# Ledger of designs, part 17: VH-VL binders against Uncharacterized protein Os08g0218700/LOC_Os08g12160

Target 1, 194 residues: Uncharacterized protein Os08g0218700/LOC_Os08g12160, of Oryza sativa subsp. japonica (Rice) (q6yue5)
Amino acid sequence: AKEEKPVVVLPPAAAPGEAPSADAAAFVRSCCDTALQADRDGSSFCYYHLLPYAAFFEGNQVKVAEVAATILSTNLWVYVDQLRKVQGGAGKGDPNLNACVDDFSVAAGENITREALQSLGRLAAAGNGKRSKEDLENAQKWIKGVEKPYNGGIGKASGCEIGYLFTYSDDLPAQKTLGYTFDTASSLINHIKL
Below, E stands for the ipSAE of ESMFold2; O stands for the ipSAE of OpenDDE; V2 stands for 0.75 times the mean of E and O plus 0.25 times the DockQ between their complexes.

## First folded at step 12 (VH-VL; framework fv_mosunetuzumab)

Design x1 (from w5 with heavy chain F103W W105Y L109S; at its last look DockQ between E and O 0.32; V2 from the best seeds 0.00; counts 0 for: pae O 2.4 > 2)
Fold by OpenDDE, look of step 12:
Structure x1 (fold): chain C 194 residues (1-194), chain A 120 residues (1-120), chain B 112 residues (1-112)
Amino acid sequence: as target 1 above (194 residues)
Amino acid sequence: EVQLVQSGAEVKKPGASVKVSCKASGYTFTSYYIHWVRQAPGQGLEWIGWINPSGGSTYYNEKFQGRATLTADTSTSTAYLELSSLRSEDTAVYYCARHRYHWYYYFDSWGQGTLVTVSS
Amino acid sequence: DIVMTQSPDSLAVSLGERATINCKSSQSVLYSEYNKNYLAWYQQKPGQPPKLLIYWASTRESGVPDRFSGSGSGTDFTLTISSLQAEDVAVYYCQQYYSYPTFGQGTKVEIK
């Protein structure tokens, strides 16, 4: 399992007690509000969790998405680890859980995640360059992979029915975090315009 | 304006099936889950299940497993609840309600309700 | 299943007076990481569907009068109507969404 973890490095966060500049904070707020639109709670989560990195963004919306994606990547692994623990214990033999573990494991895969994050990084650095379309598509593809288990069910692309994981909710505290981080990353990535 | 408009009242015999519709408008249909909740006369609220119109994923209250079927038609922005093997105890007002995509399981919009009466 | 229990079952309050409804969950609905309580309150008038009043235990839905407030954390929650109005006559429900949704049995609020 350790071999599957992508090397994810977050930018430096603000030191405790240090507040970002008003302009930096406003930029994060704007990005979150624009990406999450009428979802005030989602926007608030977005703002709160990305604000520590405000100084890193320098007015670049793609960097905001990059950081959000990085955070999602980390939370995916935490969640997959919890799923596997449940799979080895209370959920042993549960075919739905197995399907969910499989799909989330794929989404959290080191190579896939690395490629997506690198794509966002290049996009952030180069802007609208020759590879920008491909890089954006790679990031979007990755997000679609993460979304797959949420749209699953019998006869669907995923055998995972995420709703049935509620039976293990006490053992899956990262599920909620994953939801928030996924919504944030997904919204920001999908809002990127070339 | 967000609207959920449900089909009209139904009267059924025991053992029959009923299919209730819920037409959504005023928002992106695939961006919200549709839940179904019923309320027996003079009683509280009982959750039945939800469907994600995006992809068609469903989850049911165990009480209704095998008897309730949730579907959604994205082309018409309409969600459906089908309940089979009806019993007198199934007499209730059935509501559709939406919650935000993913993890916000509170219901900000409701249909007007559909009375389903099961009687011999 | 998380069981929601409201108290009282019915409440009669004079116009302009405070109405207090309690709701208890069988387990905590607090997600500590975000310090959010997955608890909502609804108002239901006769012949109408429930109407969302409060979510996240204390956040008022848009358009809801400020006389409605929610408080509490963990397993104990309270809906307060600071000054009961005639239009507030209804049944009120708490609902947790920490797991799949479950509702309290409802509290009927009437004018004394």
Scores: ipSAE 0.329, ipTM 0.786, lowest interface PAE 2.4, mean pLDDT 90
Fold by ESMFold2, look of step 12:
Structure x1 (fold): chain C 194 residues (1-194), chain A 120 residues (1-120), chain B 112 residues (1-112)
Amino acid sequence: as target 1 above (194 residues)
Amino acid sequence: EVQLVQSGAEVKKPGASVKVSCKASGYTFTSYYIHWVRQAPGQGLEWIGWINPSGGSTYYNEKFQGRATLTADTSTSTAYLELSSLRSEDTAVYYCARHRYHWYYYFDSWGQGTLVTVSS
Amino acid sequence: DIVMTQSPDSLAVSLGERATINCKSSQSVLYSEYNKNYLAWYQQKPGQPPKLLIYWASTRESGVPDRFSGSGSGTDFTLTISSLQAEDVAVYYCQQYYSYPTFGQGTKVEIK
């Protein structure tokens, strides 16, 4: 019985009952509204789920993207674990589920995830105007890899038809937030300035 | 601006078939599922199923399995619902609908509805 | 299937008065880890398609007046119209999207 843990760990969140400063909260709001300008519901998710980390960001938009990417990677890792459990149980022999397990497992791969998060860390540390194009491209490559199973059969992105996964919805709770965690991370990464 | 425009009202006899169209505009047709929902006169809303236009994959509410057929024509950005072996209880307004997010099925865009009347 | 049950079936309310519509699901539609209730409310006026009013149980759609509010969590939800206006005469539906969609039977709101 081996528990598979996420590749990376989130930075410390605010303690329960501790409110962030008005300036820190406003910065998170600004980053989310800018990145998700056309998506009011997605921007709201971005704000409320990143707000606990507001003190960590220190006015650095890349740190916001880095935390969002870490949340997405955690969601994906948990989701793949759930998919594999269904594959071994209620979903045994389901060809669509098999394709979904394969595609999401690639997206959640330890090496590509580590490389993307390390690149984001370097981008955050380098500061404005000194950021490597290669590091941004590594993070964006990972996001495009996640986008494939995220879109699934939509646009023929993969052999995983995501609409059929709702058959197993009670066994796949991490699926509930996949849309928001992907949109948040993708939008924030694509708004990083070199 | 997302728009879904449906075909006109139909009158059918029991045992016949009907095909309702839903023409989409204002977005990339192949990037979203199209859902179908019906409403019998004076009754509530009943979900029929979805189609993925970018490959033709479909899912049906079990109540409609074997009688409903969902199709899509990407060249005209049009989705279709065909309902066969019509009964008088199939008299309803049939709607097509779309949702913003691929993973969250609340419907922010609806067609105007197509009344199908099944009468002997 | 998650069964959605509304009450009352019909409601007559004087202009300017409060209208309250209840919706109960047969299973929880709350994803508790992220505190998200997968519930929407629709307004349907005669001869028109449904119009989205509220999603995530309490978030108003753009252009919806603030007299409409949603509340509740888990299995029990409420739509409130704080001061009924003539244009609010409609049938109101709740809908869950925790799994494949199901709708309440509707609540007809009329002027008393």
Scores: ipSAE 0.536, ipTM 0.809, lowest interface PAE 2.2, mean pLDDT 89
ESMFold2 (binder alone), look of step 12: mean pLDDT 93; pTM 0.946

Design x2 (from w5 with heavy chain L109S, light chain Y97W; at its last look DockQ between E and O 0.21; V2 from the best seeds 0.00; counts 0 for: pae E 11.0 > 2, placed apart)
Fold by ESMFold2, look of step 12:
Structure x2 (fold): chain C 194 residues (1-194), chain A 120 residues (1-120), chain B 112 residues (1-112)
Amino acid sequence: as target 1 above (194 residues)
Amino acid sequence: EVQLVQSGAEVKKPGASVKVSCKASGYTFTSYYIHWVRQAPGQGLEWIGWINPSGGSTYYNEKFQGRATLTADTSTSTAYLELSSLRSEDTAVYYCARHRYHFYWYFDSWGQGTLVTVSS
Amino acid sequence: DIVMTQSPDSLAVSLGERATINCKSSQSVLYSEYNKNYLAWYQQKPGQPPKLLIYWASTRESGVPDRFSGSGSGTDFTLTISSLQAEDVAVYYCQQWYSYPTFGQGTKVEIK
């Protein structure tokens, strides 16, 4: 069966030229600085890319993580789609690329993505002190599933490589974009307070 | 502690081949790229290529295409550079280096270097 | 490929004074969507391999003294040693990883 793009919807972004309230912007800055303390450029990426959604967050750190996870899932699906084009073209017959496409396809799967995002939604709705540990662990499990193929099947001889898009299609920026969105989502999810 | 330990110095005649080893320890060998970089006496650094030990995939600087061969043995956590058709201009210190991906995408660990001298 | 050009080739600086090294790339190494410059700086002392000092153009590697700083964006970058010490005598290289790696030719820093 053909894998379909996961049903994933970002909240409306602020219109171009509309600034969020100072409090909403400061909240995004605080979440990003806390989650990415040691990485100034990573914190700036987090802020720049999440600021358009600041009105949605309403002081809720889990909503910030939910939007970051949604962005990651979209970029992951695009990345897999691009890998499949390479697999059908210049990379045809490469068993390492085939294994890589399979591993990323699992991580980008519609059901696992939906489950993780729904868990984040429940965490956001519950509020402090009422958040399910199991929902957080499910979101964290998904993040670890994305990390696995991203790091080339750590601890195995199989050759999933983050450079395949550059090797076969000169698309190193796509590789870097996935890395940034992964770092943002992972850090925010791991800083959710129950 | 991450360590990359290279084989000893080599003296070769023009036209010969050399094979330099780089043994990794202190991390999961198959999780990181190994790059090879050389430095001629009194000169700067020149990138040769990389290998992903996880599947043996390689990429070479065009200058070395056809003369350089990168391999890895995952059972011994060792990467190899073989350079054929040696010329006097290939006299250099050859380094292996590790590619850090997360937050540190430049070379964060280097071998001690292997001097290869090519003279007739 | 992306050519990295450093200036000067050699620099003599008095102890405790500022050393400034420039690096220029033939193409932008800024990924503008994420405001990331794919540029690193290395220190190489005689008989030693290079040592990473700065990555992402401006981020100091762990254990590197705060007298080392990097700045710049796009095609023009600077490494600054704010107060040169005797142990800072070395050759310094810039390197990009926006594409497959290329290095600057090096800048030798000496005590005046």
Scores: ipSAE 0.006, ipTM 0.504, lowest interface PAE 11.0, mean pLDDT 82
Fold by OpenDDE, look of step 12:
Structure x2 (fold): chain C 194 residues (1-194), chain A 120 residues (1-120), chain B 112 residues (1-112)
Amino acid sequence: as target 1 above (194 residues)
Amino acid sequence: EVQLVQSGAEVKKPGASVKVSCKASGYTFTSYYIHWVRQAPGQGLEWIGWINPSGGSTYYNEKFQGRATLTADTSTSTAYLELSSLRSEDTAVYYCARHRYHFYWYFDSWGQGTLVTVSS
Amino acid sequence: DIVMTQSPDSLAVSLGERATINCKSSQSVLYSEYNKNYLAWYQQKPGQPPKLLIYWASTRESGVPDRFSGSGSGTDFTLTISSLQAEDVAVYYCQQWYSYPTFGQGTKVEIK
């Protein structure tokens, strides 16, 4: 349901034509390269999509993860909306699609998403504080929830088989974007060290 | 160094099953999908399916649905392809391959291949 | 399924000359949002598995000589060997992953 969509607030992005400072850009590059390791394409995606927010990060890696997570959250809802459209149309009655819709809908839930983003926000603000471990775990748990549909199959935690979604690929343009944003957010979150 | 090492050649009768192994090393096994591709003698490449070692999710080419079974053992970093009800047309070199990263389904690493011969 | 069709099936080129291989997809493999083509090229020598040469239609894999280049977008792609070397004798395959992976039928490159 649309009411489950979390309020996602991104930091101010650079205005069109404005470039971040060399240092800010370099920091984003470093974070992306570190998080995505040898995946140059993934790192490039990370860099490109996070660069507009470079001025916001101020050398804080957690803020980078926070923004990435926020972007992922937005893309999740876009994708879920597309899935539901397919579910009501070409994929009507498809049990695999239904399972995918269910799992992604859960992952995109307002409360769990908000909590995860707030956790990252607190981590970014407080650093290594009293709740840092819990907040990190919460963010990681959320990412695992998003990953769940990708680890599905008969007898598995998820009934969703993402490979089956290729059948509807033309109607799911956000699928690939979601993949990239997920990889970015997941990598950055999992590389947070307290 | 990333390595995929496959099991040795197999000779089978029609109707039999074959199980090919692919041992991965040099990287985190659960972080990459393993794909299987076969190549009949003198022919092109045919995709069979993929497995996510993390969780064990699979997806198959419809052509192989019901006959191919992909599995992975995370404890040994080994992926397996089992193909049942073998036919002469299944004679081919079978490859395991790793995709580069999540959702990048091009293959940066390949096993050396396993010849499976099906003959009466 | 996205069908990949290569041309020609075989190509004989003199040493030092340019080799050009074409690949067509039955539908576009371009993701317009990011302007990326989900296409790869492989080299396969006898008795060996395929080796990745190009991905994203035009990005060379690490260690691949600069004489190899990929171009094209949408449904039409080209692999070019600017100056054919003896070690380049092989079968070359294009592969899309816009959907589940499919390969071209291969192009055999030989020395003339």
Scores: ipSAE 0.011, ipTM 0.565, lowest interface PAE 9.6, mean pLDDT 88
ESMFold2 (binder alone), look of step 12: mean pLDDT 92; pTM 0.932

Design x3 (at its last look DockQ between E and O 0.53; V2 from the best seeds 0.00; counts 0 for: pae E 3.1 > 2)
Fold by ESMFold2, look of step 12:
Structure x3 (fold): chain C 194 residues (1-194), chain A 121 residues (1-121), chain B 112 residues (1-112)
Amino acid sequence: as target 1 above (194 residues)
Amino acid sequence: EVQLVQSGAEVKKPGASVKVSCKASGYTFTSYYIHWVRQAPGQGLEWIGWINPSGGSTYYNEKFQGRATLTADTSTSTAYLELSSLRSEDTAVYYCARHRYHLFYWYFDSWGQGTLVTVSS
Amino acid sequence: DIVMTQSPDSLAVSLGERATINCKSSQSVLYSEYNKNYLAWYQQKPGQPPKLLIYWASTRESGVPDRFSGSGSGTDFTLTISSLQAEDVAVYYCQQYYSYPTFGQGTKVEIK
């Protein structure tokens, strides 16, 4: 059986050249600043990438987290595809690359990703004060799984040192933004209020 | 407040080794690569390499491969550069600088004060 | 390696006047999918470490005066000091972070 692309649904983005309302943009700015207060570069990335969806959020911080998680899952899948292509080509036989392909492939796992995104959807729909702690824990569990390759290294159980992947930077364009995409989703999920 | 505090100036003879320390405070030491950069008198900046304090992985600029050794001690939050077989051309100020390791953005928001290493006979 | 070349090597500018420093990279440092240039500028005063001024080619670091601005894209970049102050006497370096870091040779700015 062939590998299937995960089904990932993003809300409509703003049309090219159309700006969101000042209130919608301010809400995105506020969510990003709150979640990423200690990281101004990360907060700016958060704002830049979520602003196109600003009209969708309607003051609901969990919708912001849900879109960020959806973007992360999509970018993670793209990155794994790039890693596999390098592994079959320029990076053939590289044990660090092999370990990184393995670790990121686990992180991009269809079942865990689907469960996390469904949990975020339920959190967004439930409204403040009625959100399931179990759904939040499911999303946080997924984030910990995505974090694993970043905490690996040659001296770790995983063997993936992401710093060595810079050797393939021309063939791995997704890696230039994946860390910010992860930080955005992780920080927003961890700021969800039940 | 993020601080990178380096050891004091060193005077060495050609052929000797030097070990420069960089003590970090005000952040989670294992969440950032430590980079080493040097600057010869009146010259520009030259990148030496990095260490990931989480696990001790290292990467070196080819120019320094085999002579530079980067280490880190997580119990003291201290990174070290050891440079062996010193030559007069190694006379420089040596800086440590940090960068967050999973972001692939290798600009440096915090630098140590620098350590002057002078190599002369 | 991506070679960074600055011009001029030094310049003297009257107090209150504009200083302009150019930086060229041997290959593009623009990542088009992020639409960001992986380019930083540093200020280094005598006896001090470099201090980050600008990143992403045009984003000012916190606490940096608004008279400092960065512009350019791809391979050609400019640091502008719109009204030179006495405290701006320093050497300025560009640095790319599209790959393993490399720095320009520096531009010394002095008061004329």
Scores: ipSAE 0.374, ipTM 0.716, lowest interface PAE 3.1, mean pLDDT 86
Fold by OpenDDE, look of step 12:
Formats: C-alpha cells, sequence, structure tokens
Structure x3 (fold): chain C 194 residues (1-194), chain A 121 residues (1-121), chain B 112 residues (1-112)
C-alpha cells in the first residue's frame, strides 16, 4: 500500500543567472568537501545540487544537511513510485524486487520522513538546544533506514539485493539520482557536530 | 593495499569443470562486489557475472547461465568461479575484479593477476 | 547489451607524439540529468590484467599520468595520450557500465 507523502518544501533557489555570493558558495564547497572527503564525485554532486540554495544556509551546516535531506526524501518518493511500477510490470513476482520495494517504502514513510526533516529543522533553528541530541539521532536513524537496502554487509536485515535492480535500470531512472542524493545527505547528516 | 590473488593455471578436458579462486586482501571483503571477466587469447574482455560476498547473491551473463557458479568464502576472503561443461571456446584467462565502492558504478579498480584455463582434448 | 566499438584496431605512433583512440557505444551511456557518462578506459600490458585509467569518461584514476585524458559524451568517446611514452605500449579498452559491463574489442598501441 502506498503511504501518504509529507509536504516537503525546499527553500527558494537562486534564479537562473543569479549566482550566490562567493562566501556562500565557498561555504557550500567547504561543507561538501568536509563531509564527502576524498569522494570527489560525491563532493561535486553535493556542491552542484546545494549551490542553488547557498543563500539560505548562512553559514549553518545543519541547514545544508536539512536541504540535502529534503532533496533525498523527494527522490526517495520518486524512486519508490518507479519501483512499484516495475513491480507491477516487468518485475512482477520478483521476490528481490518486492523486498527492495518494502525496504525503500519504509524508508520513504510519511511519519519517519517527516520526523527526520522536522528534527533537522529544529536542530538548524535551535542549534545546540535541549533536544539537539535527540533531533540529530532522529535524522541519523532515518538515514540508516534509507541505507538499509544499500547495505551489503554481513548480517543485513534486508532481503533486498540492490544489485539485482540493475536489471531494471531503464525503468528506474531515479535510481542514479537517489544514490548521489543519499550519499550527500548521509555524509552531511553524519558530519553534524553538536 | 588492495590485492586479488588468483589460483594457478588449469588444463582441462572438454566436458570437465574448473574452479578458480580469488583471494582478496587489503580491504573489507564483504563490502565490495566481485566480478569475473574472461579474455580469450588475443581477444577482448567478456563479463561473466558478479557476486556479493555478503550473502552470496549472484548474477550471471546469460551466456554463462547454468554453467558458471560464483561463490565466496568470507572466512578466507576468497571468491570462486566454477565453470562446468568446458569447451575449447572456454580457453581464456579468467580475472576476478573489484568494482568501485558505489553499487552501480561497475567499473573495476582492482584486478586479479588472471588464471589461464586451457581446454583441450 | 550495449555494444562497444573501438577504432582503430591498432595504432602505431612515434615516441612523443599523440595517440588517439576512439570508442563508440551502440546506445548512449550518458545520464543526462547529471551529465555523467558511464564510460571507463583500461590499459592492458602483456601478461597483466587491465588497469583502470579513466572513469566517468574523463576522470583519471589515481596515479595515472597527466598525458592520459578521456573525452566525449553520449555515444562517442576518445582516449588521448598526448605524448606517447615507451611504457604506454599496450592494448586499451573502453568499457561502459551504464548497463551490464561490456568492453570494446581493444586497440593495440605500438611505437612507430
Amino acid sequence: as target 1 above (194 residues)
Amino acid sequence: EVQLVQSGAEVKKPGASVKVSCKASGYTFTSYYIHWVRQAPGQGLEWIGWINPSGGSTYYNEKFQGRATLTADTSTSTAYLELSSLRSEDTAVYYCARHRYHLFYWYFDSWGQGTLVTVSS
Amino acid sequence: DIVMTQSPDSLAVSLGERATINCKSSQSVLYSEYNKNYLAWYQQKPGQPPKLLIYWASTRESGVPDRFSGSGSGTDFTLTISSLQAEDVAVYYCQQYYSYPTFGQGTKVEIK
């Protein structure tokens, strides 16, 4: 069953042709490079996708993570919809696909997503407040949920072998985007310092 | 340092089976897919399949479906390729290769030294 | 399967001169949304496995000399060795990973 999706609103992006200030751009670059370290491709993606929102961040790393998480949540919903379409068509009866749909559906769930995004919002606004630890943990928990299908480690709880989804790549265009947005959000969230 | 060390050359008769090993070191074995690629003498590269050492999930090139079996032993960090019903056309150097850290970036940053399998009467 | 076709099959170039290898894919390997080409280049010397040179069509792998460069997008790609060195004698392969991995047939680069 398809769950209702929360309303996700991104801050206003810069208009086409309007470049952010050098300082704002540099801040985004710094956040991305720090979070993604030696992953140049990931850092570049991070920078590219977050740069339009540079004016919003105002030197706040949590806001950067918040926007990244928002983008990820949107991509998750798109990807889940595509997975379900494949599940009803070319992938009908595929147990691995079913498992992947289940896991990603859970990760994209309305309540857990809303809670995570609200937590990041509060954390961004309040800084190091009384709920900061809890809010950070909520965001991290959410990212771990999204990571579940990607976890190829021994003892994973998921029956989803994401490698098999490559078979349906043509029908899952959001898959590639999801990978980048996940890496971005995950890295930024995990690098939040209280 | 990431290393993939493969077993030695094999000579087999048609119809026989061969099992090639690939021992991995220098990284977390279960965190990367292992792919197998072969190269016939003087020819190009042909992808055989992949295995996720974590759980042992596999996927094969249709050409090898039913004849190739990929396995992995996490206790020894060793991947295996078994190819059955060998034919002369199976004569090739077989490589194990690690793809990069991203799940869907199936280019290969590390390779075994290769194992020559010769199939002849 | 996406078919990769290289040209030429063999190339003889003088030391210090430019070597150019072309690779064509039967389908686009460009992910348009992020302008990423799922294309890699390998170098293979005799008796050795392939060595990764380029990925994402134009990104050099760590340790790869600057004289190696990749370019192109969509279906047409080029590997360039700006100044051929003796140690560059090898067979070069392109490989797409937009779909299940397929390789070009290889281009043998020799010294003229």
Scores: ipSAE 0.285, ipTM 0.758, lowest interface PAE 2.7, mean pLDDT 90
ESMFold2 (binder alone), look of step 12: mean pLDDT 92; pTM 0.936

Design x4 (from w5 with heavy chain Y104W W105Y L109S; at its last look DockQ between E and O 0.30; V2 from the best seeds 0.00; counts 0 for: pae E 5.1 > 2)
Fold by ESMFold2, look of step 12:
Structure x4 (fold): chain C 194 residues (1-194), chain A 120 residues (1-120), chain B 112 residues (1-112)
Amino acid sequence: as target 1 above (194 residues)
Amino acid sequence: EVQLVQSGAEVKKPGASVKVSCKASGYTFTSYYIHWVRQAPGQGLEWIGWINPSGGSTYYNEKFQGRATLTADTSTSTAYLELSSLRSEDTAVYYCARHRYHFWYYFDSWGQGTLVTVSS
Amino acid sequence: DIVMTQSPDSLAVSLGERATINCKSSQSVLYSEYNKNYLAWYQQKPGQPPKLLIYWASTRESGVPDRFSGSGSGTDFTLTISSLQAEDVAVYYCQQYYSYPTFGQGTKVEIK
């Protein structure tokens, strides 16, 4: 019922002018290239946006996915906030916008997001070969939930027709990056090895 | 591997209607919008609109509102453009197209085009 | 709507020489937070559909030769063919996708 942001905090990003070690940067590049190998532009976005956190990962692919998921959750909450502002202003009374607010609010829900990030945290702590299939499935379930409104009625999963939201594009700046943050998190989660 | 195969050329009289088909293969048809773009002889590209094959939702460029009708048949993975009250200005090649990313309408896959000629 | 204007309308370039096509948008197509320009380039040969060459203003689509490059930002963009080949004779279109898609009027490239 509340418009609350997830409580998860990103690790400190590298300060401007503080370059990560070559090994840390290479690890981020490797994770992004592996997860997004068919999409050079998506892999570059992945690398650019995760590089500031490179020192945190310490060779752990799941920490990379965990940070990507946290960035996605933040982008989703910002987007829902923007949608609600349009709903109260220029988009007042628009039934499609109302459906989009509802569907994205469910996808950005605090409980489902917390459960997914906690599952990723357990996967990261466990290390290779000791990771729970249930924890991976929880994170993947969350990604499926985000996919529904993101596809905008495609596949009959959502009442939101996202193509109609382009009429509000100037008031929805988070929409322009949502696809990148979703693709990054989704690809990294789906390439976690148990 | 994504393929969009369109119906053949048509010759129509002014005032008639035309229906162009676009059969999709190599991907999940209901997961991507189908866009329609036309090109008059010697002219540039003009965006007509999109259809969401899943629910049949459509959006039209205002220029075509009321004359263009986009439909889709999910059982045959086929999208359709119907243009009514044809005029000589509607003589064009009509393309269906798909974009790779849900939010960004740059088109990485195009049908081969369907020439519609409107003449008396 | 965001109006896309190309120049020149037509140009003739000798084989092996550089061809340069300009595209201007009536409104910025740059998302400044992530430094992404919502601009694509297409090649269209006679009797064929358009073929995607470049997206995000400068990212080359898979299979496109290195002689094609895109540059520019905001409202001003350029497609460059560094060494024109006979197979590059075509009409070239810019297109923005910052909002609903609009295309430039096209630039015809010919061998001189």
Scores: ipSAE 0.222, ipTM 0.699, lowest interface PAE 5.1, mean pLDDT 86
Fold by OpenDDE, look of step 12:
Structure x4 (fold): chain C 194 residues (1-194), chain A 120 residues (1-120), chain B 112 residues (1-112)
Amino acid sequence: as target 1 above (194 residues)
Amino acid sequence: EVQLVQSGAEVKKPGASVKVSCKASGYTFTSYYIHWVRQAPGQGLEWIGWINPSGGSTYYNEKFQGRATLTADTSTSTAYLELSSLRSEDTAVYYCARHRYHFWYYFDSWGQGTLVTVSS
Amino acid sequence: DIVMTQSPDSLAVSLGERATINCKSSQSVLYSEYNKNYLAWYQQKPGQPPKLLIYWASTRESGVPDRFSGSGSGTDFTLTISSLQAEDVAVYYCQQYYSYPTFGQGTKVEIK
């Protein structure tokens, strides 16, 4: 399972106690507010998670999405790992859990994730180039893959019903983190304009 | 303006089924979960379940499993609660409520409520 | 399930005076990673649905008067009405959303 973990490196974050420039911070805020629109809470979480990387963005909204996607990819693996532990224990043989593990594992797949992140990277670097549309579509496709388990159920595209995962534990921090990071990444990616 | 408008009051016999509707407007229907909560006369609030209109995923309070069915029609932006095998204890005002953000199960918008009376 | 317990069940307060409602959860609803408490407060007037007042334990919903405030962390929470108004007569509910939603039994606030 560990072999499937994508090799993703986050840009350097600000050192503890080091604040980004006012302009850099404002840019992150603007991107989050625009992507998450009237959702102030979502925007706040977006801002909180991305602010440490503010110096990296240099006014490029695609870079913001890239970092958000990178964070999401990491959290996907953390969550999948937790689910697999449950699958080996209390949830052994549960078809719903199995479906969820499968779908999230696919979304967290090394090749798929790498392709999506590379697409965002190219898009960030090249702007509106020849491959921009394709790269954006790749990133959007990846996000849809991550979303799949959230829209699942019997007779649906996914057999996963995420709600029932709480039957194993009321305290599932990785799931919460994943949800927030997914919303952030999804919103930012879907608001990229070419 | 976000609005959730529910169907009118229902009177049912024990053993019957009831289907309550909740029409959403003023926002993208598929972007928010719909929850159902009921309140017996003079009592507190009891959570029934939620549906994700996007894809139709559902989750139910164990108490209502097998008896409650949540559905959503994206073409009409309407959510439905069907409760079968009705009992007198099911007499309550049933509310639909909007889930504000993923896995943040606080409710920023509510329907006006639908009284369901179960009596012999 | 996380059990929510409010106290008192009913409260009579004079106009202009402070009203305090307590809420306890059977387990912590604090998500330490974000330092957020998954707790909401609602106001319900007769014949109306609940109205969201506070979320994240202390954040006021838009349009909610500043006399309403929420505090607390972990398992102990408080809703405070700094100066009770006539329109504040209602039943108030706490609700956790750390897990699937559960509500307190409600506290009826009346004018003394």
Scores: ipSAE 0.236, ipTM 0.761, lowest interface PAE 3.1, mean pLDDT 89
ESMFold2 (binder alone), look of step 12: mean pLDDT 92; pTM 0.938

